# VHH binders against Tryptophan synthase alpha chain (trpA): the designs that were tried, part 13

Target 1, 293 residues: Tryptophan synthase alpha chain (trpA), of Haloarcula marismortui (q5v140)
Amino acid sequence: MGLERAFADEPAFVPYLAAGDPNYEASLEYVEALARGGADVIELGLPFSEPIAEGKTIQNAIVRSLEAGMTPDRFFQFVEDLDVDVPLVCMTYYNLIYQYGEGDSESRSDSENASGETASQGPRPFVEKAAAVGIEGLVVPDLPGEEAGPLRTACDEFDLDLVFIVAPTTKGDRLERMLEQVSGYVYVQARLGVTGAREDVDDATEDSLARLSDWDVPKAVGFGIKTGAHAERIVSAGADGIIVGSALVDIVAEGHENGDSTDAVADRLEAKARELKEGALRGAAERPQPERT

## First folded at step 17 (VHH)

Design m05 (from k06 with F27L E31D L106I)
Fold by ESMFold2, fold request of step 19:
Structure m05 (fold): chain B 293 residues (1-293), chain A 120 residues (1-120)
Amino acid sequence: as target 1 above (293 residues)
Amino acid sequence: EVQLVESGGGLVQAGGSLRLSCAASGLTFSDAHVGWYRQAPGKQRVVVAVITSGGDTKYSRSVKGRFTISRDNAKNTVYLQMNSLKPEDTAVYYCARTYYGDYFTIYDHWGQGTQVTVSS
């Protein structure tokens, strides 16, 4: 059944939040608010230790969640506690996925038998658990396509999609390897660099989508989208969906900093989600429809 | 095609030092972030140190105070000075050119890796 179904009838809106930001209970309400606002798929960040490589907004979100007690096992409970009908996708980094299976080993103590002899089970234990709690896909930004075989195999076994990120520099054999293993949708990063001129966003999006047109997997664009107008332009340019993270994470962060109630922040998230989804719908309506064949 | 080539690895005695280099060709580091990662035997890659496009540096807890990351944009090269090496630092070291995506790090390119072995 796959995540592609979320893109079948209309452009998909795919929000992201770090699970457990700023705490477990508030985060449940925030994710549910995004669903009420029109999310078609929700990406949940599984916080990982040492988020040193992330940008400040995301690093702070991960730290808030970790300091409030989020762990991989609490994340799986969080997924079970959510009351949403839309597909859920877990976004995290490969080392966390891989080490989860090693976390099944018994506690180590100082002894002659405490050597590192335990064989890794690879990604399979994580994927099995993710499937069991209802996660339908994974996004693993640091996993190159040529190293994705074990994860792809586990995802196939447990019926999870594996979403890859495609950037302008993803070319040739590297692109083909990624697209041979991608399922569900592909995250299109239309431009690289911290600050892109807004004037280039539509052209870069069109170029990226044209480059990928030989593959039928849905193309969701995830950079430069903060408003319904942004979503409208991106979908009008041909995107099958929009992925939005930092704009929503900022709402959570600002609410936390200001001491706003959970309900107030949830209302703002729902309103922003609706703005983004409605923008995507307008963008689709602006595209010319081909004649019947 | 962008290539990232690590060099400077090798065998070194505990307490010793090594300097790793990551040279880029085909593209520049100027607007990119660069990270050093390591993969110990039987493990997956973990972050060691990051230097942003603006020059800010961050380090994992296991290497703080012993390792220093630096960049020379004119030479299109990033360095990792590793001092006071321990057997636990034994790993293949990779550099990665990265950018910030909307809510995650874009790993644009990885290097081939260079082996560092620290003997007791």
Scores: ipSAE 0.751, ipTM 0.883, lowest interface PAE 1.1, mean pLDDT 87
Fold by ESMFold2, look of step 17:
Structure m05 (fold): chain B 293 residues (1-293), chain A 120 residues (1-120)
Amino acid sequence: as target 1 above (293 residues)
Amino acid sequence: EVQLVESGGGLVQAGGSLRLSCAASGLTFSDAHVGWYRQAPGKQRVVVAVITSGGDTKYSRSVKGRFTISRDNAKNTVYLQMNSLKPEDTAVYYCARTYYGDYFTIYDHWGQGTQVTVSS
């Protein structure tokens, strides 16, 4: 039942939102709107306490969610409260995962793995809880592949996929070692730095997919995708799916800043999701049929 | 050779100061963001301070007002001035060259780390 199944029959649309942005109740409706719009996997950002390393759009989304009361335990309840039939993936940062459950061992709901130490219990308690509430995979952007062993071990134990990010600078032995650890799908970041011309982005996507052609793992491309036309071109270039975050987070942010109703923002998210999914489907219909490897 | 090299760590008494450097070799900082991170014994790596390609700075709550991050693109180097040091600041300090992804940060390269020990 791995996340690969979401890519099996047609190109996957994988939206992201920060869970609890701008508040718990609205965010449930927004995630459900993305599912209605055609999401095949939904990535949920678990806000952490200090988002200072993120860009403005994402930092503000995390801050809105935290100020509205989001915590790891509320995130797990949020996942249980969602009414969607698609796989859910948690995106967060390793310190939050590693430190989860730190504290008094008597107060933990899952005491089987509690330790008597006053320090971190590693990633296992988080992964166990994520699996229990129905999360099927993790994305951990700040964890280098060579340090991912403890998390990969925990994910293997609880049957969660561990999704890795491949950037243009991910090459050689580092790329090979990362792909030995990956499961579910690979997040392909085709370009770093300042966005170039449109044709430059298309070439970068083709180059990235060609580098990965020897690995039999779905390749989902995620960078600056905002329209169905973007999605169409990327899938036409060979991507197995598209990952879209900031364009959707911007819709939430703008609605919040303008005081728009939850229903109005949810309608915009659903419409944008449908546009993106339909674009991905058009792109797949345009590409040649490669031989399976 | 492509690498990030931290330096300037060492042993210092509480209340003292240290200045860390992160020098890039075989790669540049000019279009990238750079962060300082630290890992205390038995803990995981956490962010301390970041400086964007445009020079904007941000700090974790635990160090704001005491630490200052700066960059010198001509020298391909980023600094962390650490004042009013506390025993809780004891850690291995790492720098990272980063870029913004769509909804997360891309950690392109990490340094090897430099030990900072603050005696009570």
Scores: ipSAE 0.742, ipTM 0.872, lowest interface PAE 1.1, mean pLDDT 87

## First folded at step 18 (VHH; from m05 with L27S D31E)

Design q04
Fold by OpenDDE, look of step 18:
Parts: structure tokens; sequence; C-alpha cells
Structure q04 (fold): chain B 293 residues (1-293), chain A 120 residues (1-120)
């Protein structure tokens, strides 16, 4: 069963952390703490070497991870070393996915196809390895739906879900192309940027969900959710789940800056996870039950 | 509908200069970040430079000191001045309008790209 199963019984809580932030061992504990706190799916960021397009919070997390020695191979080892019973999703940039198999081609000297072009194996080697270590889905923010064909094919071959991000600006043919390829769940970004009063978040969430109402895929909403109360509002508005990143990354960052123990930071993450999950559950209870006609 | 159109690409000799333009229609860059990306033959797109909505500029290591990203909000255009070009800069260059998500960048729109070829 794909990632959809995480949304079947109750609203899903989907936390994000950068893998290996601030180091390998601490990051393992932090991810496990989120699982203990009630995560239903965990998104793990595989850091990119040039995170200049990212916001400051996530950029700093990625830099810390890279400085601590995170690589694609170490990321896969990290996944294997995790002690969690929660589905794992890899979030990374498409260039890392696509280039993963190019390093192994130096050792396979023998299949000189006659035209000296080392035919890039595409995304398949990465997806195969991801599946082998127990990853169940991918999020690739920089991959347009129009170019997702090779990755979708690889995901199908190895039974991985491909999660797409739907922004408020994603409309028309672009939206349709994404939704035709999505599996597991869709990441619904309710608003663009930091702007808007709390009341405005609810309306934006409802509008975004309404736009996707005809599609039979779980809708997980992410929008700077920081508290259980916010989670409650998002789920009450009709979301099948909540996605939370920055609030958790900030906990890791603060702990690192303050020199807090791994255990102390893990405890904070677990507590925050519980708060968020409980908020989501409260939101579900507030939904008008469809009148059983 | 929002469209991004790149221009200014072409053939140039090593050590030469080009200025790329990314013009937006149907919307504005004023509240968004704009990035230049490039895709070399047989490779995937990689970020080259970003200018934030606040006007902060960031560069990849490979182009730092040679390339300059700038914006003209009145013209709804972002520029990439490329100096001291090298053969390894040969690529299709794309501009993208982006926003910050919670913990990732939202790629809102891409241009169709403009070819830059640097000859040795």
Amino acid sequence: as target 1 above (293 residues)
Amino acid sequence: EVQLVESGGGLVQAGGSLRLSCAASGSTFSEAHVGWYRQAPGKQRVVVAVITSGGDTKYSRSVKGRFTISRDNAKNTVYLQMNSLKPEDTAVYYCARTYYGDYFTIYDHWGQGTQVTVSS
C-alpha cells in the first residue's frame, strides 16, 4: 500500500527535517522523536550543494547537513539506520536524482555502447536505491510536471509515490499534468509568502482545497504551521493532513545554536509533534459530518 | 497567464560577455524571487543566480565574481550580466519566478530558455 494509507483513518501529520542536520547521529534521534510524537509520514531532505534559492532557515539547515558530511550515499545509509515504522519520503532536487547513477558508470567500463556518449541512466538508479532502503515516495520541488515523465516511470517501476506541490498559482494545464502524475498525496501550499492574517489563511486553504476537490488524492496542506491550533484550523478547513517543516527545523537550529543536548532537542521535537498531531485530530472532530443521507 | 521570456543569448568567444533578460508578462516580479538557471547538454538544470524580492543577490560558486543578477521592477525584467564567459558556461539559460514555501522553494513559472554558447 502506498503513502495514501497514512491518510485513511485520520488526518496525517507529515513533518520535514533535513537529513543529517546538524550531524548524522543527532539527526537520527530527531527523526525518531518525530515518529514517537505521532508522525504519519516523514519527509527527509537530501541536501543540495547550492541551496541559494532557499530561504534562510532551510538554507542554514542544508549547510549544516553538508558540513557534517551528508551525501546521497550517506543519506541512503541514514534511512537504513533509522528505527521508525513510519513511511519515509525523500525531498530533493532533480539534478541529484538524475546524476546519482553517473558516478557508477566509471566502474562499468565494459558496456561501451559504440557512441561514446555515456547515456545518462536518468533517475532510475536513484529511485531503485531509494526503494531498496525503504523510501516510499519522492518530493522534487524543482521538477515541472511536464518533465516528470522519466521520474514517474522509475517510480512506477519500483512502487514509489511521486508527491507533487500545488501552489495557489498552479492552474490550468499545468495543474492537470501534475495531478495526472501524482500518487500518495498532494502537497497543497495554501499561500505564497509570509503575508496574511490568520483569518486569511483559512480562506486561502479552503479555496485551494476546493480547486482540488475533484481529484481523488489525499490533500496535505503546508503553510508555516507552527502550533496545534493552526493545525486544527487547517484540518477543520478540510485538509486530509498537515505538513510542517520550518517550525521543526527551527527547533533543531535553536538547539544547535544554544549547544543543547541531542536528548533535549529530541524531546522538544517530540513534544511539538504531539502538539501538531493533536491539533490535526481536533480539527477532524470539528468537521461537519456529512449528513448521512 | 503569466509568461516569462528569456532573451540575449547567443554565440560568444571565451572571455566575452552577454546580458540576458527575463521579462515577465501577465504578472509582476515585485513580490517574487527570480532565479537564473542553466542546463548544459546532458545535464540537469542548476541554479546560477537568485535575486530576492527584497533585492538580495545570491550566486552559485561557479559564477560568483563573473555574473551579476539585477532587476528593474518598472520594466518587470530581471537581468543576468555574464562576464568572462567560459566554454563550461555553455547551456540553455532559464529564468524562474519563485516563492518561499515553508521549507522549500516554490517554482512558480519557468521561461522557455535562451541558448548561450561559449566557444573556446
Scores: ipSAE 0.703, ipTM 0.842, lowest interface PAE 0.6, mean pLDDT 90
Fold by OpenDDE, fold request of step 19:
Structure q04 (fold): chain B 293 residues (1-293), chain A 120 residues (1-120)
Amino acid sequence: as target 1 above (293 residues)
Amino acid sequence: EVQLVESGGGLVQAGGSLRLSCAASGSTFSEAHVGWYRQAPGKQRVVVAVITSGGDTKYSRSVKGRFTISRDNAKNTVYLQMNSLKPEDTAVYYCARTYYGDYFTIYDHWGQGTQVTVSS
């Protein structure tokens, strides 16, 4: 069963961390702490070399990971070394996915097509490896639905889900293309910026969910969620799950900056995960139960 | 409908300069980040430069010191001044309007791209 299973019984908590931040060993403990804290799906960021388009927090996390020696191959090893029973999702940029197979082609001299152009195998080698190590889905933020065909094909071949991000600005044909290709769950970004009053957040969430009401995949909402109370509100508004990244990445960053022990940071992550999950569950309990007619 | 249109690409000799333009219609860049991306033959798109909504500029390592990104809000246009061009800068250049998500960049709109070819 795909990632949808994580949403079947109760609202899902989907945390994000950059893999290998601030180092390989600590990051393993941090991811495992999130699982212990009640994560239903864990998104692992595969760092890319130039995160200049990212916000400062995630940029710094990616840089730390890279400096600690994270690579695609090490990322796959990282996944294998994790001791979790929670589905894992890889989040990365399409260029890393696409380029993963190019490095292997230099070593395989034999499939020189007659024109000497090493035919790029596209995203397939990455997806195959991801599947082999137990990854169940991909999030590729920079890949538009219109260009996702090759990746979707590879995901189908190896039974991976392809999670799409829907922003308030995502409309028309773009939304339709995503709908055609999405599997597992959809990331619903309720707002483009965290500047709104509390009332504005709830309305924005409801509106965003209403727009996707016809989608047959779970709707997981990301909105800069930092507290259980916020999680509760989002789930109460109708979300099938919550996605949380920055709040958790900040815990890792703060621990690193302060020189805190791995155990101390892991404990904080676990506690935060519990808070968020419990908030989500409270939100679900507040939903009007359909009158059993 | 928001549209981004790139212009200013062309053929240039190594060491030469080009100025690319990204013009937005249907919306303003004022609240968004704008990035220049490039796709070399057989490769995928990579970030070149970003100008944030606040006016901060960031550059990839490969273009730092040679390229300059700038914004004209009155014209709803973002520019990429490319100096000291190299053959390895040959690519289709795209502009994108982006926003910050929680822990990732939201890619809202892409332009159609403009070809830049640098001859040795």
Scores: ipSAE 0.750, ipTM 0.874, lowest interface PAE 0.6, mean pLDDT 91
Fold by ESMFold2, fold request of step 19:
Structure q04 (fold): chain B 293 residues (1-293), chain A 120 residues (1-120)
Amino acid sequence: as target 1 above (293 residues)
Amino acid sequence: EVQLVESGGGLVQAGGSLRLSCAASGSTFSEAHVGWYRQAPGKQRVVVAVITSGGDTKYSRSVKGRFTISRDNAKNTVYLQMNSLKPEDTAVYYCARTYYGDYFTIYDHWGQGTQVTVSS
């Protein structure tokens, strides 16, 4: 619900950046540049402590943002400070969401437990605040479907979409349970492991989309997309949108390392966003038209 | 179907050691990473240690220097050697098989967990 509208008329371009990378003020300009470049939805990474499970590029982005002072409360202010009209999605990990609510309940120590343990409010306080500042959806990669009930309930209460990630190993009852809970769009990870040959990525994308063809939720494909040509092929293969993160995070990282001005980096982000969106549009124009009547 | 089974938990005195095992069954991709996570009473799951498919390791600050993660791909098993245990290490320990996504980690399977209790 809600976020599906971004996929309705043309293929969606969904960029990701870590919020506050390399600092609060530059990051605002970078996100706004992606919107100018044609973003239809923007995923904002809410940095979390100890990103040791992430790949190097993303670890470094999260660390830059944290060292520049990003916190959950500053993230919510960051969202309020953005000047964009496109839907915003928060991507983070479940412990951060849950702990935000625990902080809100600290004045109620001993509420439910005799041992002095603070009663938890679960994910609801985070979701309520996210909705209040204009976030329209969440992506929570480490939360398995069978444990998503409390978050799904909070998202339903505050009208946020909950986006799930489908990988090639997401099968059988796990896949069905996930697709019963998904809203907004589904993130399709077409293959696992290191990037392979161009043709391998195209085949994996076609296989993933075919496997999901019985569900009409929008399918946004991520991984391996760095150029307009990549975007074109993915959408031509049937994707409803493209999701791109590391290629944009690399532009931010390079600019920071080189000491480039915020305006120069923002210009490069806008240009890359435009390249990717135009590629997606070309891919849609190449698709066969439905002939079902 | 991939199944991860943790073992080796139990009750141990502070200062003691335990070795956890995570055994995988089914087809395990050679490109997979594995992490150990823990959920303390009343809390949510947090990362403890990770080992990449290539054998590189990373540790949370709370366990660095005390815990060692290792893998034996021939046995489809990952280990967590836990030394100098503290009461704060009391938790259910989970393993996860993971892969890198474009800008996040794919958690494609979790184990059922093994309890570690460290008494004072």
Scores: ipSAE 0.749, ipTM 0.881, lowest interface PAE 1.1, mean pLDDT 87
Fold by OpenDDE, fold request of step 19:
Structure q04 (fold): chain B 293 residues (1-293), chain A 120 residues (1-120)
Amino acid sequence: as target 1 above (293 residues)
Amino acid sequence: EVQLVESGGGLVQAGGSLRLSCAASGSTFSEAHVGWYRQAPGKQRVVVAVITSGGDTKYSRSVKGRFTISRDNAKNTVYLQMNSLKPEDTAVYYCARTYYGDYFTIYDHWGQGTQVTVSS
């Protein structure tokens, strides 16, 4: 069963961390702490060069990871070294996925095309390696649905899910193209801006979920969820799960800046994970039970 | 419907200059970030420069000091001034409207791209 299994019985908690932030060993402990805290799916960021398009929080996390020596190969080793029973999802940019196989071509003399250029094998080598180390899904934010064909094909070949991000502005044919290719779950971004009003968040969440109601795929909602109370509201509004990143990345960043021990930071992550998961469960309990007809 | 249209590409000699334009229609750039990206032959798209909604500019290492990103809100257009062009700058250049998610960048709209060719 794919990533959908994580949404079958109760609302799923999906945390995100940048792999290798602030270093390899600490990051392993942090991811494992999230699993202990009740994560149902864990999203791992594969750092990429030139994160200039990213917000400050994640940009700093990526930079720390890169400075600590994270690479695609080390990322796959990181996944193998993790002691978790929770499904893992990789988040990264398409250029890293697509270029991964180009480094291995030095060993295979035979695929020189007539022009002497090693033809790119596309995303397949990355997806194959990801599957081999136990990754069950991918999130590729910069890949539009219209161009996702080769990646979708590779994911199908190796039985990986392809999670798509749906923004409030994603509509019409673009939305349909994404949803036709999505598997596992859909990342629902409820809003694009920070609006301070609780009512606005609830309405935006409901509207986004309503837009996707005809699609039989789990809807995981993410937008700056930081507390169990917020998680409760999101799930009460009808979300099948919650996705949380910045709140957890901030815990790692603060610990690093303060020189806190790995154990202390891990304990905070575990506690936050428990809070968020419990909030999600409370939200589910508040949903009107369908009248047993 | 939001559309982004790139223009200003062409053939130029090494050391030359080009100015690219990204014009938005159907919506504004006012609350969004705008980035220039490029795709070289046989490669995937990579970020070149970004101007945030707040007006901050960021550049990739390869173009820093040579390229300048700017915006004209009255024209709803973002520009990329490219100076001291090199053959390795040859690519299709795309603009994108982006937003910050919780912890990642949301790529809302892409342009169709404009070809830039720098001859040696």
Scores: ipSAE 0.762, ipTM 0.888, lowest interface PAE 0.6, mean pLDDT 91

Design q04
Fold by ESMFold2, fold request of step 19:
Structure q04 (fold): chain B 293 residues (1-293), chain A 120 residues (1-120)
Amino acid sequence: as target 1 above (293 residues)
Amino acid sequence: EVQLVESGGGLVQAGGSLRLSCAASGSTFSEAHVGWYRQAPGKQRVVVAVITSGGDTKYSRSVKGRFTISRDNAKNTVYLQMNSLKPEDTAVYYCARTYYGDYFTIYDHWGQGTQVTVSS
């Protein structure tokens, strides 16, 4: 009943933005514009300090948000301030999740071991708060599957999905363990490399989806999609949904650099979202039907 | 069959130096980015230093000026030279082979970690 429902009747469009980019008020309007444009799930990036491992576009988005004052507590308020009816997913890194409960002076620990000492709360305080404000799932890119137990347990307790990323190099026992833990949907990274879309993206997508065909979770593809035509090809190749981030983050970045009004940028985001969703719908109409038997 | 193996950890006195290596087997680093991460006692992994496929480097504020990351693609190895070590550098150090995803980093493989302990 969780996030899988967003993929049930038609291909899902799953946009991403860094929350609070370029500032709190504008970002609320941008996320709401994506919902108006046809988003089925929205992934919100919770900015983390020192984004030195990220590519330039995303690093700059995170920095703009942090410099405008985004914090984990402001992120949760941001989620409460949003006026959207689509499911929300938080993307962030495990240290931030873990440290939220340890560094939050307003959290009160009443967990004790048998000796009466206060034990670490782990990821539970973050997950509890995320659930309370309406987050329905988490993506945690840096957490290996074999170390995901505490987070999986907290997510189960509070009914959050835990979305995993599958890349072409995710194979064998590692792939199987990950797919046994996944819920909601799986993020399919069809190709690894430094560039965006290439001419062979749909072939790599078909290969990735075929490898996952024994697993029933929805497969959403999240690399190389910038246009409705890209979305169309990816869904035609068999994806259950599309995930788009950098193309939308670029719209925000360009609007900020040019000094465009929040309304103008929101209109462009809504229009791009509509283009992508309509492309996904066209792709679904092109899928082969099973032969009659 | 990709594996990352860290080596070079150990016990060192404050102010000393240590060089970590991360060797890849089963594939190459050539198009990948590589990062060093550390997990201090009671904490989770945090980034220390990264080197892109093109050789650009970035460092966390806590190690900038003291640590140097480098790569040797012919040896399939990435190094972390750690100078002026402090007790707060004590941690398990992990390397990770990464790629840029659309809006986040893909952590393709992690090493098993190597312990660094800096005594007073």
Scores: ipSAE 0.759, ipTM 0.886, lowest interface PAE 1.1, mean pLDDT 87
Fold by ESMFold2, fold request of step 19:
Structure q04 (fold): chain B 293 residues (1-293), chain A 120 residues (1-120)
Amino acid sequence: as target 1 above (293 residues)
Amino acid sequence: EVQLVESGGGLVQAGGSLRLSCAASGSTFSEAHVGWYRQAPGKQRVVVAVITSGGDTKYSRSVKGRFTISRDNAKNTVYLQMNSLKPEDTAVYYCARTYYGDYFTIYDHWGQGTQVTVSS
């Protein structure tokens, strides 16, 4: 059973952290703290080499992790070193996934293995390794639905879910093509832009969920969730789960800047996770009961 | 519906210059970030340059100092000035309209791409 199981009985809390921020050992403790706090799925960011398109909070988190030595192979070891029982999802960009297999074609020639250099195998080597270490799904924000075939095939082969992001501007045939390929859950981005229209977040969330009501994949809502009250409102509006990243990444960043101990930061992460999960649970209790059909 | 159309690609000699344009229809760039990406033969898309809604620019290491991204919000157009071109710059160049998500970039729309070929 795929990642949808995490959404089956209660609203899911899906936190994100950049793996290895601010360093390998602290990051292990932080991810464990989120699990103790009530995470139902944990999204782990696999740092990539040039995060110039990211917002500042996430760019800084990725840079801290890279400067502490995170690589794709260390990320897979990090996943093996985690002691959590909740599903793990990898979030990264498609070039990194594809590039992981390309390394095989650059084998050393002065001590070449008997088989010689290996041609690129596309995304399959990454997906195989991810499955082997216990990753259950992927989020690949820059991969359009029409280009997802090779990744979808590899994910099907190794039983990984492939999560897509739906934004308010995702409409018509583009939306349908994307939802034909989604599995596990869909990331609902209820709002775009930096305008001052944020005061109607609950209405935008309801509108986004109504557009998706014909598809039964779980709908997890992200963006702008920092408190239990936010989580409560989003779930009360109909979300099957909440996704929270920057609020948690900020806790890690502040602790690092202030020189706080790993245990102190982990305690704050656990407390925030508990606040968010409890908020989601309250929101579910407030929802109108579905009518019989 | 929203469409992004790249133009200005073509054949150019090494050391030459080329200016790409990305025009939006059905929407504006004024609140969005815009990035140029490229896909070399046999590779996947990689970031080249980004200009934020506030006008800040960032460049990949491979193009910094040679390429300049700029935007004209009144014309709904973003430009990539490419100078000192090298054969390794040969690629299909894509424009993307993006926004910040909570912990990742939202790739709202991609253009169809424009071919740049740098001969030596």
Scores: ipSAE 0.744, ipTM 0.883, lowest interface PAE 1.2, mean pLDDT 87

